VHH binders against UDP-N-acetylenolpyruvoylglucosamine reductase (murB). Designs and how they scored, part 30

Target 1, 297 residues: UDP-N-acetylenolpyruvoylglucosamine reductase (murB), of Aquifex aeolicus (o66805)
Amino acid sequence: MLFLKNVPLQNLTTIKIGGRVSFYAEPSDLKEISLCIDFSKSRDIPLFVLGNGSNTIFGDVRGLVVNLKNLKGFKVKEIKGKFFVEAFSGTPLKDLIRFSVKENVKSFYKLLGFPASVGGAVSMNAGAFGVEISDFLKEVYFVDWEGKLQKAKRDELNFSYRKSPFPKLGIVFKVVFEFERSKENILPKYEKIRRIRKEKQPINLPTSGSTFKNPEGNFAGKLLEKAGLKGFRLKNVGFSEKHANFLVNYGGGTFSEVVDLINIAKERVYENFGIVLEEEVKLIESSGSDGWKVLGA
Key: E = the ipSAE of ESMFold2; O = the ipSAE of OpenDDE; V2 = 0.75 times the mean of E and O plus 0.25 times the DockQ between their complexes.

## First folded at step 20 (VHH; framework vhh_brivekimig_d4)

Design j1 (from y2 with S50Y; at its last look DockQ between E and O 0.91; V2 from the best seeds 0.68)
Fold by ESMFold2, look of step 20:
Structure j1 (fold): chain B 297 residues (1-297), chain A 121 residues (1-121)
Amino acid sequence: as target 1 above (297 residues)
Amino acid sequence: EVQLVESGGGVVQPGGSLRLSCAASGFTFSKYGMSWVRQAPGKGPEWVSYISGSGGKTEYADSVKGRFTISRDNSKNTLYLQMNSLRPEDTALYYCARDDSSGYVYGPDYSSQGTLVTVSS
């Protein structure tokens, strides 16, 4: 495994916005993950885990970006009418969705449309249409920040709305899901949700998905729309015409433009409704450039 | 500030030879092992060769063994790669890298231009 230097990050994310990172690595196994952790510690630099880059927007980063793309694939075992699916962290979530639809699995199809890796989805507790990925989780194998492989059962882990104990506990290496076959044909329900998500999500514009978490008792997209921010554009970035909670890149967008737009949205929603929006996307920078900062997680 | 500057690339016919140089500054050159790494168009980076700080130990990727020779001149703070019997698949941007004493292997530094080797008829 090579440690690459001064790597441009913009093409490693779905929003296509990013500065350069000091170091970058693509581990393929546990030994290489541990090596990345040792590298970060020996240099006293932060380590950022990257899957498909579907929930992250980068500025310039003085640290190590670890991309888990080479940790992919899954195995299926059927026991007593249940499926146990062991998936590596870098596996595209869509591959598990495809399996679940093929085998008529109950409920999991509702998570279609997330362009995330399995590890990314678990690390944000991805959820839609009344289900969350943690609802299907049996076990997580992770590498802790001492470089040791750990195993935790679902009942030992605390998940909540858009909250996950990862990566705080460590780097997700692989997970075991428990699926149950549905008695009803799920295909009509799957196709209905697939159509709904296509209609509400931006097409042909790079995005990092939902910008803000839904506040208690409300929806971020509705608040943004009522504040006049649906389709609002600031230079090369803006909120989508299709769904106000999707920040999009019109081409050549910068991290500072994203920060400015997010701050405008927070201020306007607070002024209009008294509600403090909280980011769902991860904003990562460490260069100390004017107008650049890591916003809350 | 650590600086590594590659040079000596060019266009050659298959079977030809080139000698690459890497000028080092900003650190005690003789204390560090050095590597050559390369990146062919449209491909990922590939480690090519290693030489220890003293020059007493060398290693080569199987793809270049017997054709390439890594060397260094610690009095000039310069790393070299003699490339003989060049093949079209040797076409790449070549970068030098300082290896960490902790045994980490570095790939290209994308703030550097590297030095381009093109092998074509």
Scores: ipSAE 0.545, ipTM 0.816, lowest interface PAE 1.2, mean pLDDT 89
Fold by OpenDDE, look of step 20:
Structure j1 (fold): chain B 297 residues (1-297), chain A 121 residues (1-121)
Amino acid sequence: as target 1 above (297 residues)
Amino acid sequence: EVQLVESGGGVVQPGGSLRLSCAASGFTFSKYGMSWVRQAPGKGPEWVSYISGSGGKTEYADSVKGRFTISRDNSKNTLYLQMNSLRPEDTALYYCARDDSSGYVYGPDYSSQGTLVTVSS
């Protein structure tokens, strides 16, 4: 495994925006993951785990980005009518969704709109239409920050709305899902959700999905729309005309533009409704000697 | 500031030869091992060759063994890669990288342009 230097991150994110990172690596096994951890520690630099880059936007960052795309694949065991699926963290979530649809699995298809990896989805506790990915988890294998492989059961892990114990506990290596077949044909429901997403969300522009979390008892998209931000554009970025909570890159967007746009949105929503929007997307830049900074946190 | 500048790339026919150079500055050159790495279009970076600080130890990827020779002139702060019997699959941007004694292997520094080697008939 090579440690690459000064890697541009824009092509590693779904929104196609990003600065440069000091170091970059693509581990292919547990040993190399541990090597990455050692590398980070030895240099006293922060380590960021990158899945498909579907929920993160980078500025220029000093640190190590670890891309787990080489850890991919899943295996299935069927026991007593249940599917146990072991999937590596770098596995595209869409691959599991395809499997779930093919096997008429209950509810998992509802996650079809997340262009994330399995590890990424778990780390963010991806959810839609009343389900969260953690609802399907049986156990998680992760590499702790000492470089050791650990295992935890779902009931030993704390998940909440768009929150998981990762990466605090470590780096997700692989997970085991437990799926159940639906008593009903899920294809019509799947197609319906697919249609809704196609109609309501931008699918043809680079984006990082939902920009903001839904406030309790409300929808961020609705608030943004009411605040006049639907279709609002700032230079090369803007909120989609299809969905106000989707920030899109019209080409050549910059991290600075994204930050400015998000701040404008937060201010307007607060001024109009007294609600403080919280980012769902991660905005990451260097924070001097303290490592990486997640803006808004 | 550590600086590595690659040169010597060009277009050659299969079976041809090229000699790459890497000019190093900003550090004590002789104290560091050096590597050549390359990145073919649409592919990830590949380690090519290593030479110790003193030049006493050299290593090669299997793909280039017997064809490429790494060397260095510490008096000139320069790393070299003699490439013989070039093949189309050797087409890539070539970078030099400074290795530390920590055991980590470094790939390309994308702040550098590298030097392009094109092998085509």
Scores: ipSAE 0.667, ipTM 0.863, lowest interface PAE 0.5, mean pLDDT 93
ESMFold2 (binder alone), look of step 20: mean pLDDT 79; pTM 0.794

Design j2 (from z1 with S50Y; at its last look DockQ between E and O 0.27; V2 from the best seeds 0.00; counts 0 for: pae O 5.8 > 2)
Fold by OpenDDE, look of step 20:
Structure j2 (fold): chain B 297 residues (1-297), chain A 120 residues (1-120)
Amino acid sequence: as target 1 above (297 residues)
Amino acid sequence: EVQLVESGGGVVQPGGSLRLSCAASGFTFSKYGMSWVRQAPGKGPEWVSYISGSGGKTEYADSVKGRFTISRDNSKNTLYLQMNSLRPEDTALYYCARDDRGYVYGPDYSSQGTLVTVSS
């Protein structure tokens, strides 16, 4: 495995925005993941795990970005009418969605809008239409920050709204899902959700999905719209005309522009409604001697 | 200051050939292994080829093996990549980098790479 130095990150994110990172690696197995951990520790630099880059926007960052795209694939066991699916963390979530639809699996199809990897989705506890990916988890295998493979059951892990124990516990290696077949044909419901997303969300511009979490008892998109931010553009980035909570790159967008736009949005929503919006998207840049900084945290 | 300047990129049809060059300065060129890496649109960087400091050892990614040839002229502080039988999937920005013990040191912020576009 090679460690690449001074790697541009813009093409590794769905929004196509990013600076350069000090080091970059693409481990292909458990041993190489451990090597990455050792690499970062020995150099006293932070390690960031990258899935499909669907929920992260990078500035210039000092550290190691570990891309798990080479850890992909899943296997299925059917036992007593239930599907047990073991999937590596780098597996595209869409692959499992396709499987779930094909096998008429209950509810999992609702996650079709996340262009994330399995590991990425688990790490952010991706959710939509009343379900969260953690609802389907049975087990999680992860590499702890000592480089050792660990296993935890779902009930031993704390998940909440857009929160997971990862990467605090370590790097997700593979997971086991438990699926149930639906008594009803899910295809009409799947098609309905697909249509809704197509109509209401931007699908033709680079984006990182939902910019903000939904405040309790409210919707970020509605608040942003009421604050006049739907379609609001700042230089080469803006909030989509289709959905106010989707920040899009119109081409040539920069990390700085994204940060400025997000701050404008937060200020306007607060001024109008007294609500503090919290980012769902991760904004990551160097933080001096402290390594990585997640803005808004 | 370490400086690597790539050149030789361009637009070619499938099956065509290009020869890339990398001019190195700011370090003892012959003491370092060198690699070519590329980054295609929407993808991360990919290692392409390696050559040892003396030129005695060469390695290639499976995707380019048999088509690309890496070489160097230490008297000119220059690294080369002969690319034959080019394919659309070879379209990328190509960089040269120092390579030592599995660590590929990418270009600095001043390095722009050289763009290779393979299209019909």
Scores: ipSAE 0.022, ipTM 0.417, lowest interface PAE 5.8, mean pLDDT 90
Fold by ESMFold2, look of step 20:
Structure j2 (fold): chain B 297 residues (1-297), chain A 120 residues (1-120)
Amino acid sequence: as target 1 above (297 residues)
Amino acid sequence: EVQLVESGGGVVQPGGSLRLSCAASGFTFSKYGMSWVRQAPGKGPEWVSYISGSGGKTEYADSVKGRFTISRDNSKNTLYLQMNSLRPEDTALYYCARDDRGYVYGPDYSSQGTLVTVSS
């Protein structure tokens, strides 16, 4: 494994916005993950755990970005009519969705369309259409911030709407899911949801998915639309004309433009409705002055 | 400002030789170990060879051992890689990089590198 220097982050994210990071590594096993933790601690610099970059917008980062892309693959055991799926953190979620549709697994197909890795999905508790990834979780293997492998069962972990104990507890290494076959053919339901997501989301503009969490009793996209922000553009970034809660990059967007746009949105929604929006997207930058810490935790 | 400028790449037939150079400026060259790193098309960076600041210690990846020789001239602030018996799998963009505190570094991402193509 190499520690690359001065790496541009824009192409490591789905929104294609990013500054440079001081150091970058792609660990392939437990030993290399531990080495990354030691590297950041010994230099007293921040660390950020990166999956597919589907929920992250970077400024400049004086620290270490650890990309888990080389930790991929999954295996399946069928025991007494249930599937137990052991997936490495860097495995694309779409691979598990494909498996679940092929094997007629109930409910999991509702998570289609997330461009996330398994670890990323767990770290944000990705959810759609009434299900969350934590609903299928049996246990998580993670490397704690002392560099030691730990295992936690689902009932030892606190998940809630868009909240996860990761990466605060450590770096997700692999996850065990428990699936059950559906009594009914799920393919028609899968195709219906696939069509719905395609209609409501931007197709050809880079984005990091939903910008804001849905506040209690409301939808962020509807609040933004009522505040006149659907299709609103600030220089090279804006909110999508298809769904106001999707911040998009028109080309050459910058971190500062994103921050400015988000602040405009927060101010207007507060002025119109008295609601304080909370970001779902992770806005990551660091001067390095705070020493070692986990960014995005 | 630290600058590392690679040169000496080109197109060669299998079995041929090339000598790469890396001109260093903006830092005290002799205080740093140096490495060559390569990146083949569609693959991640691969460490190739290391030489200590004094030049007294060298290391090589198994894939190049016996065929490549790393050297440095501290009076000229220049790092070299002599590549002999070249194979198609040696085709890559080659970079030089500083070593720091014993960790193996890849190139600074802003480094231009020098392209080596080995083709029949």
Scores: ipSAE 0.169, ipTM 0.561, lowest interface PAE 3.6, mean pLDDT 90
ESMFold2 (binder alone), look of step 20: mean pLDDT 82; pTM 0.834

Design j3 (from z2 with S50Y; at its last look DockQ between E and O 0.29; V2 from the best seeds 0.00; counts 0 for: pae E 15.2 > 2)
Fold by ESMFold2, look of step 20:
Structure j3 (fold): chain B 297 residues (1-297), chain A 121 residues (1-121)
Amino acid sequence: as target 1 above (297 residues)
Amino acid sequence: EVQLVESGGGVVQPGGSLRLSCAASGFTFSKYGMSWVRQAPGKGPEWVSYISGSGGKTEYADSVKGRFTISRDNSKNTLYLQMNSLRPEDTALYYCARDDSRGYVYGPDYSSQGTLVTVSS
């Protein structure tokens, strides 16, 4: 495994915006993950765990980005009408959804179109259309911040709306899901959701998904639209014309432009409604001055 | 600060030869092992070769053994890669990297230019 230097981050995210990171590594096994932890601690620099970058917008990062893309694959075991799916953290979520449709499995297939890795989805407790990834979770295998492999059962882990104990507890290595075979054909529901996403979300522009969490009793997209921000553009970034809660990159967008746009949105929504929006996307930058820590935790 | 500057790349036909150089400054060159790494278009970085600080130990990736020779001149703070019997698959941007004695192997520094080797007929 190589430690790369001064790596541009823009092409490692779905929004295609990013500065450079001091160090970058792509571990392929437990030993290499432990080596990454050791590296960042020995240099007293921050560490960020990267999946597909589907919920992250980078500035410059003085630290280590650990990309889990080489930890791929999953295995399926059917026991008494239940499916147990063991997936490595870097496995694309779409691969498990494709399996679900093929085998008519009542899984998290409603998360279709979300370009996350399994580990990334678990680390944000990704959810849509009434399901969350933690609803199907049985066990997580992770490397703790001392470099030791740990196992936690679902009932030992606290998940809530867009909240996950990862990466605070460690680097997700492997996840076990439990699914049931569906009694009804899931394909019609799958296709309906696919159509809804195409109609109402900006599938043809780089984005990190939903920008803000939904506040209690309301929807961030509705508040942004009522504040006049649907389709609002600041230089090379803006809120989508299809869904105001999707910040999009029109080409050549910068981290500074994203921060400015987010602050404009927070100010307008607060002025109009008295509601303080909270980001769902992770805005990641680092001077390195705070020493070792887990970014985006 | 540590600075590594690669040179010597170019366009050659299959079977040809090139010699790459890496000028080092900002550290005691002879105290550190050095590596060559490369990145082919559209591919990830690949470690190519290593030489110890004294020059007494060398290592090569299987893909280049017998064709490439790493060397260094500690009096000139310069690392070399002699590339013989070049193949189209050797086409890549080549970088040098300073070794880390505590078991970390460095790849390219993407703030540097590297030196481009193109092998085509």
Scores: ipSAE 0.604, ipTM 0.836, lowest interface PAE 1.0, mean pLDDT 92
Fold by OpenDDE, look of step 20:
Structure j3 (fold): chain B 297 residues (1-297), chain A 121 residues (1-121)
Amino acid sequence: as target 1 above (297 residues)
Amino acid sequence: EVQLVESGGGVVQPGGSLRLSCAASGFTFSKYGMSWVRQAPGKGPEWVSYISGSGGKTEYADSVKGRFTISRDNSKNTLYLQMNSLRPEDTALYYCARDDSRGYVYGPDYSSQGTLVTVSS
């Protein structure tokens, strides 16, 4: 494994926006993950785990970005009518969704549309249409910040709305899902969701998905729309005309533009409704001696 | 400031030879091992060769072993890579990288342009 220097992050995010990171690595096994952790510690720099880059937008960052894309694949065991699926962190979530649809698995298909890795989805507790990925978790194997492989059961881990114990506990290595076969054919429901997403979400422009979390009792998209932000454009970025809670890159967008746009949105929604929007996307840049800062946190 | 500047790349036919150079500055050159790494179009970076600070130890990737020779002149703060019997698959941007004393292997520094080697008929 090589530690790459001054890597541009633009192409590593789904929104195609990003600055440069000091160091970058793509570990292929546990040993290399541990090496990354050691590297980070030895240099006293922060470590950020990158999945598919579907929920993060980077400025310039001082630190180590660890991409787990080489840790991919899943295996399935069927026991007493249940599927136990062991999947590496870097496995595209879409691969598991495909499997779930093929095997008529209950509810997991609802996670369609998250262009995340398994690890990424778990870390953000991805959810849609009344389900969260943590609903399907049985076990999580993770590398703690001491470089040791750990195992935890689902009931030992605290998940909530768009929150997980990761990366606080460490780096997700692999997970075990427990799936149940549906008594009903899920294909029509799957197709319906697919159609809805296609119709209501921008699929042809670079984006990081939902920009803001839904406030309690509300939808961020609706609030943004009411605030006049649907289709609002700031230079090379904007909120989609298709969905107000989707920030899109029209080409050549910058981190600064994204930050400015998000701040405008937050201010307008607050002024109009007294609601403080919280980002679902992670905005990461260097901040002083502390390394990386998540803006808005 | 640590600076590494690669040179010597070019276009050659299969079976040809090139000699790459890396000029180092901003650190005590002889105290550090050095590596050559390369990145082919559409592929990830690949480690090519290593040489210790004193030059007493050298290592090569299997793909280049017997064809490439790494060397250094510590008096000139320069790293070299003699490439013989070049093949199309050797086509890549070549970078030099400074190793650290802690055993980490560095890949390309994308702040550098590297030096392009093109092997084609």
Scores: ipSAE 0.619, ipTM 0.850, lowest interface PAE 0.6, mean pLDDT 93
ESMFold2 (binder alone), look of step 20: mean pLDDT 80; pTM 0.815
ESMFold2, look of step 21: ipSAE 0.000; ipTM 0.225
ESMFold2 (binder alone), look of step 21: mean pLDDT 80; pTM 0.815
OpenDDE, look of step 21: ipSAE 0.525; ipTM 0.803

Design j4 (from z1 with A61E; at its last read DockQ between E and O 0.92; V2 from the best seeds 0.74)
Fold by ESMFold2, fold request of step 22:
Structure j4 (fold): chain B 297 residues (1-297), chain A 120 residues (1-120)
Amino acid sequence: as target 1 above (297 residues)
Amino acid sequence: EVQLVESGGGVVQPGGSLRLSCAASGFTFSKYGMSWVRQAPGKGPEWVSSISGSGGKTEYEDSVKGRFTISRDNSKNTLYLQMNSLRPEDTALYYCARDDRGYVYGPDYSSQGTLVTVSS
């Protein structure tokens, strides 16, 4: 495994915005994950755990980005009418969705359309259409911040709306899901949801998904629209004309433009509704001056 | 400020030879092991060869062993890679890197590297 230096980050994200990171590595096993942790600690620099970059917008990072892309694959065991799926953290979530649709698995198909890795989805507790990924979780194997492999069962872990104990507890290595075959054909509902997501999402523009979490009892996209921000553009970034909660890059967008746009949105929604929006997107930058820590934790 | 500048690349026919150089500054050169790494177009970077600070230990990846020779001149702060019997698969941008405490660095993308093209 190589530690690359001064790596451009923009092409490692779906929004195509980013500065450079001091160090970058792509571990392929437990030993290499531990080596990444040791590397960052020995240099007293921050560490960021990257999946598909589908929920991340980077500035410049004086630290280490650990990309889990080489931890790919999953295996399936069917026991007494249930599927137990062990998936490495870097496995694209869409691969598990494809498996679940093929095997007529109940409910999991509702998570279609997340361009996340399995580990990324678990680390944000990805959810849609009444289900969250933690609903299917049996156990997580992770490397703690001492470099040791740990195993935690679902009932030992606290998930909530868009909140996960990862990466606070460590780097997710692999996850075990429990699926159940549906008694009814799921294809009609799957196709309906697929059409809904395609019609509502920005097309042909880079994005990092939803910008803000939904406030309790409300919808961020609706609040943004009523505040006049649907389609609002600040230089090379803006909110989508299709769905106001999607921040998009028109080409050449910068981290500072994103921060400015987010602040405008927060101020206007607060002025109009008295509601303080919280980001769902991770805004990641660091001068490295605060020493070792886990960015975005 | 650590600075490494690669040179000596060019276009050569299969079976030909090239000698790459890496000029080092901003650190005590003889105290550090050094490596050559390369990156073929559209592919990830790969390690090629390493040499200890004194020059007493060398290592090579399997595909270049017997064809490439890493060396250094500590009096001139320069790392070398003699490349013989070149093959089309050796075509890549070549970078030098300073080793440190059991970590192997890949390319520094603030550097241009030096391009080796092997074609008939």
Scores: ipSAE 0.645, ipTM 0.860, lowest interface PAE 0.9, mean pLDDT 92
Fold by OpenDDE, last read:
Structure j4 (fold): chain B 297 residues (1-297), chain A 120 residues (1-120)
Amino acid sequence: as target 1 above (297 residues)
Amino acid sequence: EVQLVESGGGVVQPGGSLRLSCAASGFTFSKYGMSWVRQAPGKGPEWVSSISGSGGKTEYEDSVKGRFTISRDNSKNTLYLQMNSLRPEDTALYYCARDDRGYVYGPDYSSQGTLVTVSS
C-alpha cells in the first residue's frame, strides 16, 4: 500500500469540491487498515475515513484520508425467510439496495437516495422515509483506534437521528444486516421513491446530499425555500432549484463558497423563523495545529 | 525542507531506453531507502522499485524485473532508474519517493514528476 501525498480531494466527493490532503491511502485488508492507523498515530495527524464522499466537503486538510473502496463485496445467508447479509464497509450501498429489491426485502429500498458506501451510511446513520440503516444492523465489525478488530451487536451501539458511534469507536470494517421479506410486493413502492427522487432532487448534478438536518417538526428544505434560498447561487455554488436543501456545484465551486452559502442560509432561516439549522453535510477543514475542524458539529 | 526533483523523462520507441534521475536535498540521503513510483494515464499509482539507503538491497515490481535497474549515488544525493526494453505500458509519470519507517510513499502531487512516453 502506498501513502500518497498532497492529494486533491475534489474528485473523491460527489459534489466535486475539495482541497488537498496531506496523505491518502486505500487499504485492501485489515493489516493495511492497521497500518494506516499506525501511520496517523506516529505522525500525530488526524485520520478520516472516506466513503463515497457523498456527504462530505473538504477544504485543505492536514492528515490522512483513508478510502475503503477496495474493501467491497457481500455474502448472504438465508435462514427461514430471513437474510443475513455480511457486507464490507466499502461496498456501495446501491449494491445492497439492488439485492434487497430483487429479494423483495422489507423497507431497505427506502435508502436508495444515499449514494454512499455501507460504512459511510452506517457512520452517518443514513435514514429516509421513516427508516434508518441502523434499523437493519445486526452486528458491526470495526477496527478500533489501537488497530484491533472488534465486534459489537446492534444493541450495544448507540444510534440516533443522523448520529453514529463511528468513527469515535473506530473504522467500520464490515457489517451484518438482517433482512426480512416483505409480504407485499415492494417494487411499486421502490419505483415510486425513484420517481420522487428524480422529480424532487438534483440527482444528475454534483451535490453533497442534504445540506441541513430536518429540525424537529419541520423540513429544512421548506424552511430554506420560504427564506428565499431555493435557487440561490453564490458564484459557482448554489442551492438547487429543485430542492432548496441541496447544494449544487455548477463548475469550479470552492469550499469557501459552500461555507458562505451555508452561513447565509443559517442566518436567514434564523431571522425568519427563529430556527437554528444544523448541518448534515460534513464540512472539514484544518484548524491550525489542533487538527481537523468539522463545521457545524 | 525535503525536496525531490525528478528528471530524465521523454519520448522513446518500444524497446528503447531511458535513465531517470531524482535529485534529493534537505535530508541525509544515505539514511533513507528510496523508491520509484509511477502513474499511468487514467490509472492509479503503482510501486516500481525500491533501494535501501546503502544501496545493498533492491526490489522491483514483477512487470519491470529484468528491464529496470534502480541505483543511487549517495555522494551526489541522486537516485536513478535505468529503464531498458521499454514498453507502451511503461508510459507514465514517474516519481521518486523517500521511504520512511517502513512506509512506502506514492506520488507527491505537489510535484510534476517526469513523464515517460513509450510510443511507436
Scores: ipSAE 0.749, ipTM 0.903, lowest interface PAE 0.5, mean pLDDT 94
ESMFold2, look of step 20: ipSAE 0.597; ipTM 0.850
ESMFold2 (binder alone), look of step 20: mean pLDDT 81; pTM 0.821
OpenDDE, look of step 20: ipSAE 0.664; ipTM 0.868
ESMFold2, look of step 21: ipSAE 0.574; ipTM 0.821
ESMFold2 (binder alone), look of step 21: mean pLDDT 81; pTM 0.825
OpenDDE, look of step 21: ipSAE 0.526; ipTM 0.807
ESMFold2, fold request of step 22: ipSAE 0.607, 0.616; ipTM 0.840, 0.841
ESMFold2 (binder alone), fold request of step 22: mean pLDDT 81, 81, 81; pTM 0.826, 0.828, 0.826
OpenDDE, fold request of step 22: ipSAE 0.734, 0.739, 0.734; ipTM 0.898, 0.901, 0.900
ESMFold2, last read: ipSAE 0.524, 0.610, 0.586; ipTM 0.813, 0.848, 0.829
ESMFold2 (binder alone), last read: mean pLDDT 81, 81, 81; pTM 0.824, 0.829, 0.826
OpenDDE, last read: ipSAE 0.732, 0.742; ipTM 0.899, 0.903

